# Designs tried in a protein design chat: VHH binders against q84jc2. Part 249

Target 1, 232 residues: q84jc2
Amino acid sequence: MSKMRNLVEEKFLEFYESWVIQLELYLHQLLIAHNNNTMSETELRHLISKLTTHHKAYYTAKWAAIREDVLAFFGSVWLNPLENACSWLTGWKPSMVFRMVDRLRKSRVVLVEAQVKKLEELRVKTKFDEQKIEREMERYQVAMADRKMVELARLGCHVGGESVMVVEAAVRGLSMGLEKMVKAADCVRLKTLKGILDILTPPQCVEFLAAAATFQVQLRRWGNRRHYVTHS
Key: E = the ipSAE of ESMFold2; O = the ipSAE of OpenDDE; V2 = 0.75 times the mean of E and O plus 0.25 times the DockQ between their complexes.

## First folded at step 15 (VHH)

Design na11 (framework vhh_7aqx_2)
Fold by ESMFold2-Fast, scan of step 15:
Structure na11 (fold): chain B 232 residues (1-232), chain A 126 residues (1-126)
Amino acid sequence: as target 1 above (232 residues)
Amino acid sequence: QVQLQESGGGLVQAGGSLRLSCTTSGFTFSDYAFSWFRQAPGEEREFVGAISWSGGSTDYADSVKGRFTISRDNAKNTFYLQMNSLKTEDTAVYYCAAGYSDEIDLWTEEYGYDYWGQGTQVTVSS
C-alpha cells in the first residue's frame, strides 16, 4: 500500500511546489495593485478572480490526491515542519483568516458598518462549523482507538498473511472517514474565503489576499530557514 | 444579503409534473453550482440533483434519474427542477442550495453548499 502513498506524495509535491511559485507571482501583483490606487475596479476584480481560481485549483488537486491516499496529507512531505505544526485538519484553520481581516480596520479605507456586521456573522458561522468538525474528529479518534484494540486482538489470534489482510481492511476504513472530514474542513475553508471576498470591496479584497498570501509565503520561508540551520 | 427562495411546490397527483424554481440574490450567480435536496417525513435530507457553475455538467440521484431535470438561467439568476412522472415517494420538502465549489463529490453532501433556501412542500397523492 506504501507504493501508492509514495507515488501520491511525489505527484502532489511537484504540484505544490509549482502552485507556491505561482502564488508568489500573484502576491507581487497584489502588492503592486495595493500600492497603486489607479487600477480600475475591472482590473482589480480580474486579479481577485485569478487568486480565487488558483485556490480552487489547489483543492481540486488535493481532493484527487486524497481519494488515493488521504494519510499523505497528515504530516505532508511537501510542507516543512513549521508548516505542518501550524496545520489544522491538513490546512489552515478557517477562523485564523479573520485576524487578517482585522488588519483592514487599520487601513486607510475603513470597513463600513454593514460590512463589519456581515463579517461578524460569517466569523460566528465559521467558528460553529469548525467546532462541528472538531467534534466529528474527536468521535473518529475514539472509534479509531476502539478499532485498533479490536484489530490488535484479532491480529494476535492469527499468524502469517491473514493478519496483513485484516490490517489493510482497517486502514481502508480509517482512510474513508478521514477523507470525509478533510473534505468537510476544506469546504469550510472555501466558504470562509469566498464569504469574505463577497463582503469586501475590490481594493479591500486585494489587501486581504495580499495579507493571506504574505503570511503563507513567510511561514514557508521561516520554516525552511530554521530547518536548514537545525543541527541535531 | 444572500437569499434563495423556492417556488412552484404544491399538491399533485401521481404521474403528474411540477416545476420548482429557486430565485437568488446577493451574490454572483454565475460563480456558483446549484442543487436540490429533499427531506421526506421521518427521513434524513437527501440529494436530488445538481448543476455545475458552467451548466456543462449535471448529476442526479438514481431514484430521480430520467424523471427530473435541473437547469439554470444566468440572465434571471434562477435555477429550476423539472419533475416529471411524479411518484408518491417523491413527497418531501424540497430545498435549493448554492455552493462555490464545483467538485462533483461535494454535490451530494450538505456541507458542500454555502447558501440554502427555506424549503417548499411537494405532496404527491396516489
Scores: ipSAE 0.013, ipTM 0.358, lowest interface PAE 8.4, mean pLDDT 82

Design na12 (framework vhh_7aqx_2)
Fold by ESMFold2-Fast, scan of step 15:
Structure na12 (fold): chain B 232 residues (1-232), chain A 123 residues (1-123)
Amino acid sequence: as target 1 above (232 residues)
Amino acid sequence: QVQLQESGGGLVQAGGSLRLSCTTSGFTFSDYAFSWFRQAPGEEREFVGAISWSGGSTDYADSVKGRFTISRDNAKNTFYLQMNSLKTEDTAVYYCAADYEVDIWGEDEYDYWGQGTQVTVSS
């Protein structure tokens, strides 16, 4: 219902704003660690763990929210238009993070051959998983236009108690289908992130996470400036 | 209707083996990831293992890693849990579950559940 949807959007907006502020604080710590190169392996692993926990918290909150209203994530009020334009199934496109990995080739902590091979294997798997989800989205869109949905649309033009109930059930089914696809996409994101962190050394993980967080924070800042200029 | 049905549970002695099966109907089997969960009396439901829709990745709880193997057979619309070197602590009701993909950090929620099958490990 619209009231429940409004509450979900408002609560997630409040959560997301706080989550981004914390991400900026973690980014500051990552940049200090990267630039000074004075932290122990234990200290670096602790910082990496904080970032991993932070991302887990995001998906925990997101999955709770999409259970109540998945459609809020396809027109997110907590994201500016630039962030929304760059979204693939309500979030970052998993294969895009390998661009951040490519930056490690220019670092002092260069990738060894074994890491390069494992990252390439992970990249191929990630792209395969993305394509699987894209095929599911196509099936969803085709199913939306099938004979049964067309008939339900016709019934919606003729007000009646039975027709209203049948249409409401169909809309609920559509929302559940979207929820499954969003969860599938988020699982690919989480597996890709974990896979990269498992392959990289702690200093490389810090550099990778710093690059990813910098991109996310900068995209939000650029989009917020563009948004105000566009709407002013 | 979506249906998940477990089979293969029973009584087994410690050190023994059991193979659980979950047969599914009412959806396109190849589009779903599958998981096994268990629940012992007085305890919370625990994740056991998962397999992706492609079959290319599997994940296990630390308590069962190296002893249990999850697999799937798309032609039979069935997935399995091979349980080896069973311990008395493995005694629980085992549930099969279906969703598009399992979160590797255990933040999963599932759309479809079986009724459960009892596994009892004695001695």
Scores: ipSAE 0.000, ipTM 0.158, lowest interface PAE 12.7, mean pLDDT 80

Design na13 (framework vhh_7aqx_2)
Fold by ESMFold2-Fast, scan of step 15:
Structure na13 (fold): chain B 232 residues (1-232), chain A 126 residues (1-126)
Amino acid sequence: as target 1 above (232 residues)
Amino acid sequence: QVQLQESGGGLVQAGGSLRLSCTTSGFTFSDYAFSWFRQAPGEEREFVGAISWSGGSTDYADSVKGRFTISRDNAKNTFYLQMNSLKTEDTAVYYCAAEFYSGDEVEMIWSEYDYWGQGTQVTVSS
């Protein structure tokens, strides 16, 4: 079968490329702020706000796109194979960001005990929320193998008229279920990011966001560099 | 205004049963996952059980597993904790909590906090 991009995939690819370019520009600003200690707290809060607005814009665009075609986000054409290999339910795995937070414990800006406790509580909650979503996804996948769904799939291969309407309704139901699942995962991502930023001081937020953006940008670069070898 | 209100607490004999209810208002019930927590005097708040936004997944603390059941009724904007085989160690103030898991607006999720009820006392006599 021929590989064809649909309009949702093409549109989101263009959006994502521009979004990543802007993320790289923000990363430069974060690294300058982190290394020089020349910015006021107000300036740091403004920079943090630009990053949070940028991330919220990504999810706004994503949710508009998944409303039209959620399947575009499973095996995304705008991500290289390495980025796709690291994906969990169409995005980053929420608990992974605590690896970035662990870097802060070794930085020159020391976390106070109250912050360490709150971060550990958030880490535990985040892993628990991931487990809930994984159970929902497992339940969804098991339902796809149910006798009723198997029979509908068989009917869709051969019969016109009335059976076409029943199959179409079932496929629509599947897409709606996946959309809710992806949105639930994105909600955990947004709440995890917000929770970390609420616990950290502005200089620590800058360091965290710089570490996260660095990893995201480098992962993309590593995957793109290795693409030449993938098919040889 | 968002509100969570617990009911069904009280005094019960060991080995007995109680059903706690949490009635909610001010938000779209189906967008939320729900949990129960408890707090005994002088102790930190302890997780008891949770139910996902779809109702398809539940989780429980080891201390209550097999004895307590969490459920939700989307039509009534209410969720429950069925407590069976109660022990004196189950004596605590029980709190219901709501966590936003789905919706159509990113800004709403970013602005959401965990919503908590005021608590209901459960006392289990020997």
Scores: ipSAE 0.218, ipTM 0.631, lowest interface PAE 2.9, mean pLDDT 83
Fold by OpenDDE, second read of step 16:
Structure na13 (fold): chain B 232 residues (1-232), chain A 126 residues (1-126)
Amino acid sequence: as target 1 above (232 residues)
Amino acid sequence: QVQLQESGGGLVQAGGSLRLSCTTSGFTFSDYAFSWFRQAPGEEREFVGAISWSGGSTDYADSVKGRFTISRDNAKNTFYLQMNSLKTEDTAVYYCAAEFYSGDEVEMIWSEYDYWGQGTQVTVSS
């Protein structure tokens, strides 16, 4: 990607590169834990906590960044085209993680009926929340197409400092709405992850997190190879 | 550096009131939900209450419901535990904790809190 990066983009790019490296290290630990029958439940829970903390750190950084420039996350320069193409409102689509859960069910991991039921309930809830956000996004986009866009279009016919200021104000207004939408989406992501982890046993959590991390890392690798993008 | 510091603890007579404060720094206060915990000697740490990011929702343990109130002041990066009608069984070290929130109206989502205070002693005498 050769587009000019602003300060927010550069800063977050650096953060994300470091974050991904750490994720890979955790992935390695997860895989070891998954294949190690000697690890205690306490040790597994500790590892899970490290991963959850790591994810929280990402969203903490993200939210700090989007307060400055939410638009940076629409067409994220730290992601390759494949990763961006798979993004839903600047991140992974929450309902997608249930595919990984399904994989667990097909693997050596045995989920009890109660877990399956709860996971299904969570799936339904997650999809519902996604749909709500999508409806709001649509409403937002439609709203942008009237007053704000008319103002921008009108100003586009003029040149001057005053016009620039008005345009910037309009863009800020739009950005605030987008920020809200992104935060809403992130909420669903975090709730979904937490929900899944609450349903699964520690060994199952480790396997799930390993699968999720693997997918994320591989998606990045595949995208980089395919599009010759170098971010790290 | 992240810091959570409790204050306001002390000795109080049963039936009395006390207000604890937790002052925070090193992170964006408005992005977090906050909770109070307490631990009596020889007992496990127990949840006391929590307040959401927006302050629009609170949750309390049954043992303190109706007596304790949690609030937050974003301008001061501080949240509070107002304790009324205190009982001897409320004697404990009280801890404040922070949990990252996402979204405008989100309740507690994580069982593991990101940051903890050092605790403040509350002693309720008969």
Scores: ipSAE 0.269, ipTM 0.664, lowest interface PAE 1.8, mean pLDDT 88

Design na14 (framework vhh_7aqx_2; at its last look DockQ between E and O 0.63; V2 from the best seeds 0.00; counts 0 for: pae E 5.3 > 2)
Fold by OpenDDE, second read of step 16:
Order: sequence, then C-alpha cells, then structure tokens
Structure na14 (fold): chain B 232 residues (1-232), chain A 125 residues (1-125)
Amino acid sequence: as target 1 above (232 residues)
Amino acid sequence: QVQLQESGGGLVQAGGSLRLSCTTSGFTFSDYAFSWFRQAPGEEREFVGAISWSGGSTDYADSVKGRFTISRDNAKNTFYLQMNSLKTEDTAVYYCAADWIADVLEGSPSEYDYWGQGTQVTVSS
C-alpha cells in the first residue's frame, strides 16, 4: 500500500536521497584510500573525519525531524522494505558493526591484542546498552497500553472537533517518549561508532568505514531490486 | 593528551561583557560539539549553551538566551562564549566541554567526553 507522505517524510526523503549519494561518493574515496598504500596518516584521518561528519549530518537532520514527527521514522518511507526490516529502533543495530569488525579480522586486517581486548569490552558494553534500551522500550510499550491508549481508543470512536485535539495531545505525549527512545538508540550507535574508530588505526578505520558504507549501499540496492523501489 | 583550557574570565560590572575562550588540543576539533557550563557556589553545574559540530546550530539556556553567544574557530581549535549584558546571577565558574555525540548533551554534564578546569567569572553590582 502506498503511504501518503507527510511534510516531514517528504523533506527527509529528499535529504536522505542526497545523503546517500554523498555516501556513495565517500565510499568511492574510502575504497581508493584502502587500495592506496601511499596515503599519509593525515590524509586518512582527514577522510575519516569527512565520513564521521557525514554521519553526524545524518543524525543532525534526523533529530531535527523526529522532533516534528518521530513516527515518520517508524516505517520510514525513504527506506525500502529490506532496509526497514533490518532496522532496530529506526536505525542500524549497534552490535551489528562488530560483525563487520570480525569480518575484517578474518581478512587482511591484523589487530593487536590490546585492540582485541578493547573491542571485546566495547562489544559487551554495546550489547548491554542495547538490552537496556530494549527493556525500556518494552516498558514503554506496556505503558502505552495504559490510560492514554484507552483514552485514544475511546476518543477514536467519535473523533470530531475538540476530541481531535485531545487525541492529538495524547499522541504527542506518546511521541515524546518514542523520541527519547530513538535518541537513546542513536546515542548507542554513535558511541559504538566512536569507540570502534578510537580503537582502530587510521587504515583500519578506513577499511571499517568502507565496509560499513558498502553494506549500507548494497543493502539499499538489493532491497530496491527485490522490491522494485527506486529512491535514486 | 586531551586538553581544554578556559580563558577570559574575571571581574566585570553588571551590564558589562566578557568573552571566554576554550582552547583545545589532543583531538580533532572539527569532530566535536562544544558546550559551556557554569557552576555557582552551592549550586549544581548547569548548562549554558552549546554549538554543533558544524557550528550551524547553537542552543542556550533560557537564562542566557539573547545575551550569550557561542562560536567556534576550527582553525584555532578554539570555541568561545561571548557574554553580554552580564548580571550578578551570572557569577560562576565557567567550564568548557567537548563531546563527540553533541545533541543529547543539553542540560546534562555527565555524558561529555572532555572538560576544562574552569574559569571564574564574577559580576559585581
């Protein structure tokens, strides 16, 4: 079923399309850097910074948008069904990135023992934080089925005039809670990303970021092909 | 080694202006969002304002809105707090802080990555 897009969805869709295009460009640069052993550490760090800035731009836009309509990000219309299916609280699951790191380790990336230990610590922490958020989300969901939902249900039977305002107010209250949860999840994402980047050397960071970007881009492409959805 | 160092504090009369600086080192300046906090004697540390990674967004506590302005200079690894129309209630130790994640930080000092040592600002009547 085709969803009617609201203004927030439309704006973010436009943003995201542009953002993805830029990501692809950065991916290309990352791949070049990865295959070019002549790049200086300074150059690599600069590239890493570009990517982190790019990601931060996404979250800046996202957080602005969720203030207006957090619900738009639950079932994001700018994502294909595959991307949505792989989403955890409106984004990538933080613990997933460790799979990418593991993949790198199995490849030509050599991590020193100190790095391995730190990564494991980070993994444990990330998982803990994920679980904490999930528990909070569950609590929230249970709480949603309380007085407010009953009121909404009751009002929903005869929506008109002043009742609409009451319903909207209730929905706003619920949305605020969701916004907090989404932000919490995003914080875990960003902390995890930062943690990984702090542990890895610049060349390793480039490889990791390339892998992550590749995964994201390919997931989108695969999903688009599978579901005949075009966003580019 | 990461360092944040405040400067520019001092004694000023009510209605006056001060400009605080926070000079940073030991990390990539452009990757961080920055905030100012202040703590008056006997009070909790409170959020003053923040500036985003890009510098395109700023946020301020209601108590300082319209009077204080935060800016950043990436070339100097320094960000600033311009304080105008100072009041006696603005007297406090002012702290600069840096965070890689930025937006979640407004109002809560506990999650910032790095802190300065603080600089005293005293506003006399």
Scores: ipSAE 0.604, ipTM 0.817, lowest interface PAE 0.9, mean pLDDT 89
Fold by ESMFold2-Fast, scan of step 15:
Structure na14 (fold): chain B 232 residues (1-232), chain A 125 residues (1-125)
Amino acid sequence: as target 1 above (232 residues)
Amino acid sequence: QVQLQESGGGLVQAGGSLRLSCTTSGFTFSDYAFSWFRQAPGEEREFVGAISWSGGSTDYADSVKGRFTISRDNAKNTFYLQMNSLKTEDTAVYYCAADWIADVLEGSPSEYDYWGQGTQVTVSS
C-alpha cells in the first residue's frame, strides 16, 4: 500500500508539472487575446474551450489519483509550501474567484446590470455550497475523535489478526470519506467556474481566465523562488 | 438556446438491434459528458450508460453491459447508444442527458445540466 501511495504521488507530480507548463502556454494566448482585441467571437470561444478542457483534464486526473490515494492531496508534494498554504480542501476556495470577477468591473469590457445580478446570485449560492462542505468536514474531523475511533487506534498498538483487520477497515472508511468530500469540493469548483463562464461574454471570459491563470502561475513562481533563494 | 434531441427510437423485435442518436446545440459539445437514461411506464428514470467529456471512459448499468455501447462524435455534436440483443425489458422512453463536470456521475435525473425530451423504444417478443 505504502509503495503504491508513493507511486501515485510520483505519477501525479509528473502530470502536474506538464499540466502547469501547458497552462502557462494558454495564459500567454489569453493575454495576447485580451490585449489586442482582434480575435473573432468564434476564435475567443475556441480559446476558452481549450482552457476549460485543460481544467477538466486536471480534475479527471485528480479523481483517478484520489481513488488510489486521497491523502496524497493533503500536503501535496507537487505543490510548494505557499501553494499548499493557500489550499482549501485540496484546491482553490470557490468563493475567492469572485474577487477576480470584481476586477472585471474596472475593465475595458463593462459588465451589464443583468450580469452583475447573476454573478451576485452565483456568489451567494457558491458560498452556501462551500459552507455545506465545511460542515461535512467538521463532522468528519469530530468523527475522527469519536470514542470508537480512539479505541480502534488503541487496538492498533496490539498485534493480532482481528484487531489488525478492524483497524484496516476503519482506515479504509476514513479514506473513502475524504475522497467523497474532496470530490464534492471539486464539484463546487467546477460548477462555480462554469457558472461564471456562462454569465460572461467571450472577451470577459478571456479576461477572467487570464486573471485566474496569472494568479495561479505567479503564486507558484513566488513560492518556488523563496525555496530556491535562501534569504540572508 | 440549449437543446438535446433524441432520434432512432421505434419498434424492434427481441434479439434485434437499434441505434439511438442525441443531437445537441447551444453549447460546446466537446466540454460535456453524456449519458443515456430510460423510463418504463410506472417506473423511475434509470441510468443506462455514460461517456466522459474526453471520450476516454464509459460506464454502463449492469443490465445492459455487453449489449449496449455508448459513443460520441464531437464533429457532429452528436452521441449515440448502440443497442444489441434487445430484450422485452428494454422497452422504455430513452432520454439523453449532458453534464459539464469532467467525471462521469451516475445520478438522479435532476443532477444533470441538460435533458432531451425522450424517444420511445418498444421491443416485441
Scores: ipSAE 0.250, ipTM 0.615, lowest interface PAE 3.5, mean pLDDT 84
Fold by ESMFold2, look of step 18:
Structure na14 (fold): chain B 232 residues (1-232), chain A 125 residues (1-125)
Amino acid sequence: as target 1 above (232 residues)
Amino acid sequence: QVQLQESGGGLVQAGGSLRLSCTTSGFTFSDYAFSWFRQAPGEEREFVGAISWSGGSTDYADSVKGRFTISRDNAKNTFYLQMNSLKTEDTAVYYCAADWIADVLEGSPSEYDYWGQGTQVTVSS
């Protein structure tokens, strides 16, 4: 069957494993900052900057990789099945981040009325952009189903002729469109992140980033533990 | 608060060269990606080139590739467009733009957060 992964998948697997390890280290720093009331605003802003830089580095690497093989990011080999099942267009659904903010408000983060108004405006804009992407994604899901069956038949053919060239061109065109869609979704994710961090105070940003990193780490740990238990 | 200001525009003869600068203030320069756009009368703004927030990746429109070079100097909060082998069709108002997430690779476009006022570049025959 599949004897090896392509070079794009191998390279991004190595990157992603390193990136998650660094995220876990930053999570440790976020938790220390959460528990330490002597950290200055300047120190908090520096830590927040490290996290935003780390997230931007993820997307920089991702965008380089999808230029070579966007389809690798649908059902990614570097994610466990739980992580893949929770993704929306190769990543977290942009509007889901507001559920984290809402949960923090219910338990520990107090937002003033001006912040609540700005967050609601951002939520509406994010949902609007997300819905535009969802409509475009629905077109691609239909095309993907047809193209995937043709691609599987092409991979089963022992020799490629003119019909294989036509199928390859159609798959390439679909891949280029998906690349555009993935980048559009990622831009919404990043702009939503920046928008939230601009509205929240530095201590609130630390709480939010810690919650987000905790969720991602727990999703990976739980999915990996479930996978190992299933295999044992 | 945030300001982007272009300079270096003007009249230049075809085949000549020109260097545009964009100075910035009001945000952390190293956190942003930067691009140049241009707009001829009656046309939409056209992407010219971009440089990543890390400074290591650049991207150019096919119409200017090989003739234009973009660079950034984080110490001076400034980025540049070196324009060589200018043609009359390069005549336009050139805008610098900054975005927290701008993608330097060609693909889906991103809306830029901040824009300069524009500087006129006119290439004569």
Scores: ipSAE 0.126, ipTM 0.528, lowest interface PAE 5.3, mean pLDDT 79
ESMFold2 (binder alone), look of step 18: mean pLDDT 79; pTM 0.801
OpenDDE, look of step 18: ipSAE 0.441; ipTM 0.757

Design na15 (framework vhh_7aqx_2)
Fold by ESMFold2-Fast, scan of step 15:
Structure na15 (fold): chain B 232 residues (1-232), chain A 125 residues (1-125)
Amino acid sequence: as target 1 above (232 residues)
Amino acid sequence: QVQLQESGGGLVQAGGSLRLSCTTSGFTFSDYAFSWFRQAPGEEREFVGAISWSGGSTDYADSVKGRFTISRDNAKNTFYLQMNSLKTEDTAVYYCAAGSPEEWIAQVEEGYDYWGQGTQVTVSS
């Protein structure tokens, strides 16, 4: 018996389409706020809070989905091939957000020396945390090639009883390992995001979030709508 | 040097009580949120309970709600897990953890920066 449809993929695709539409609406608000010199600190903090809550909702839904089927997040059907090609452990690479921080050097509100130092300290810590995750992923991939896993692959699921149970246990173990790695990577992403927002002023947070959301939205559009033409 | 050290583990009969303590040093205690995790032999490490940096919020795994209570004492740089109505299924190595996780990662192991070495709790029938 085979499934005609993958329920986890269908459910998350529906969630993700809605989530992206709302992200585009928030991006519009961020761009207006960035170009409006009359917005109060309270209004800017409220907008930043809406974006933070939106990202938390994404990870809440993602972690529920990976508990059911983590493999759906490797080569995701709700992402286009370009988005999938740019993924690092099912999402954005944490250190890449510091490239968005470089835009703040051209901001209307200039980064002070103390902020520059804190951002560099955070960049170093983020890179260290990424390296730790990459080492764990390397160990996971090496473990996949061990003798026991190779022998289990030869058996397949064509025999009943204990052999089928052993194969099922091994596959479940592999999925649980991947789930742990994905959650670890997501935690680094969210610690990095929070760390940047804690260092920046509200106007700088708005500019940073606008840059990040713009990149995410444009990457999706580039993959979906072929923004360049072959010159004949 | 940051250090977390568990104490209070041991052997107890089902239905009994134990209080675990985690003493900390090397950081500003009041800036951190704290959690307890446990690991049974052959199992993954699982969340037990957490307390926020202010002490105003606590969260618990469904399996321990109503039986376990987490608390903190900023004056002693120590936090606790009071375990009541213990079951054989509570047998595990208990680990204390410290970090500054956002609420949504408070139950995730990787949300914490510092860990203790673990203390054994064995509940006999």
Scores: ipSAE 0.012, ipTM 0.329, lowest interface PAE 9.2, mean pLDDT 82

Design na16 (framework vhh_7aqx_2)
Fold by ESMFold2-Fast, scan of step 15:
Structure na16 (fold): chain B 232 residues (1-232), chain A 125 residues (1-125)
Amino acid sequence: as target 1 above (232 residues)
Amino acid sequence: QVQLQESGGGLVQAGGSLRLSCTTSGFTFSDYAFSWFRQAPGEEREFVGAISWSGGSTDYADSVKGRFTISRDNAKNTFYLQMNSLKTEDTAVYYCAASEEWLDQVYEGDSYDYWGQGTQVTVSS
């Protein structure tokens, strides 16, 4: 068969495939809404709510999974190599979404001065929070290396079942620290997304969410097609 | 040369059923998600239901949940709206729609969706 997957990987793969199919359906609705000048503000707010709920469902499932096996998210089997190459701490890099927001400055639903100021303040805060997490990860990697050196020395002295248990304890310690860091990164992602949606009008939210979902869906399609061609 | 054509509309009594069809041409049907919208006289267009490209996900307006079912037949390049337990409030022109997921079109702000011409559904008391 292929490389063995653990139970967490199998369950999240099933969840993620369904989640992406639903995202594609919501993207379809966002694209239709963007070109419908008669759609009410209430209808647009309802659609935006569906998207935010959908993203919250992803993080709920992810956090349950990382509680069991955070390492499954460092080299995710449900993502193709291109998607994995574009990941920052198991997901999208928070600051990158402001590139999509910048597009709204050229849109027919023009950003007003107050919105531009609030978005710039949010961008700066997001970059600051992002850098804090990067520093924490760097410190964790240094600490992990020191711990591994100690464990490696112990393995050299105690070959056998005892050595296996020591390695397993080190891996558990690594997993707990990574879980905390991944959750911190996801919190920055959610705060950034909420912040943007709170600043934008409903039509601007629809355009922003459509751009973000289009990028995610197309990245997956590009990566899947390239893999197939390469192995032909 | 992309075209969507609705059929199956007509007059039906309250409590009755109708099945609408949307036949498509000019694109690869299996790669698209589809929606139904409706517009009553003098009112704005409203969302009715949607189906994903795989058929694995569907979504409905709260007013039609449990009464309407959307489905697709990739072999016939056609998708459907089965309407049951019809109410006089369901009287409207029904439109089918499809969207393209092209990054350049979205960022350029150009039209990237396709609509049918509409089919009249009239529910009498």
Scores: ipSAE 0.012, ipTM 0.562, lowest interface PAE 8.3, mean pLDDT 82

Design na17 (framework vhh_7aqx_2)
Fold by ESMFold2-Fast, scan of step 15:
Structure na17 (fold): chain B 232 residues (1-232), chain A 125 residues (1-125)
Amino acid sequence: as target 1 above (232 residues)
Amino acid sequence: QVQLQESGGGLVQAGGSLRLSCTTSGFTFSDYAFSWFRQAPGEEREFVGAISWSGGSTDYADSVKGRFTISRDNAKNTFYLQMNSLKTEDTAVYYCAATPDWEAIVQEYGSYDYWGQGTQVTVSS
């Protein structure tokens, strides 16, 4: 193959593989805590803190990477095709997390009426924030189509150094707009995650985080297994 | 009903000092990172400074580094911008902003959860 991955893709691939291995280790700890009622509230809070810090580390690394090459996150090389197909603006769709919260209603850990009300309020707010971002995406895509057409027309009329500058300016404009939108989506993700964890008790947080991590790990394993069967 | 409200702006002589405050309500203050931005007439908003969720990390624009200090008081749900050695070029409307992580704020405008209405700072020669 003559086409090489760029440095941003190589560095983030290395980061992501290590990050997922650590997530699997945390999932193991969450499952032990969930199945063992002898853990203190202090120990549960410490485990929850490790998970939140782990997710923050992901977004810190992601935002550094998208500053350099946001396009690497659209059809990411560190994700299998199934993971890429399930992405909404380069990550999980915030409102989808409430499907995991709904599982808690059927668990042996009882949600009190006040928690149910706050979770419903958060769900409505999250959907509102998602719709706002989706409207901004539509506006951006219309603007991008117009900008790209203008730049392509200019390229057709000019040859030499000016053509190179026009292409570079168009690519920079695209990248800046996409970076803004991806960061906005990630802020909704972090706010939604934080909001859920603030409403839930430590045992409920452990159950919720275990469900979320299980889904993420299982999706990756299913996608990787299918890919190996069809392509290796 | 999340709200951010700036105070402490005004007129000051070059070389003077001002302290801006941003009081917040409607969310868990200790879990948010905070920043200050400014906008001079006819220009885009410019990043000034930021403080992390833990308060253990701060970042500043090169133009204000060493002169401005950002701090937070979790007990008062308030964060501050201490401005020393003010210059005429510091004249602007100053805005406070809150986001779940300070990383998102560096060189980014309009992706924050919450913004204040702004407070005018005028530095005369």
Scores: ipSAE 0.000, ipTM 0.133, lowest interface PAE 17.1, mean pLDDT 79

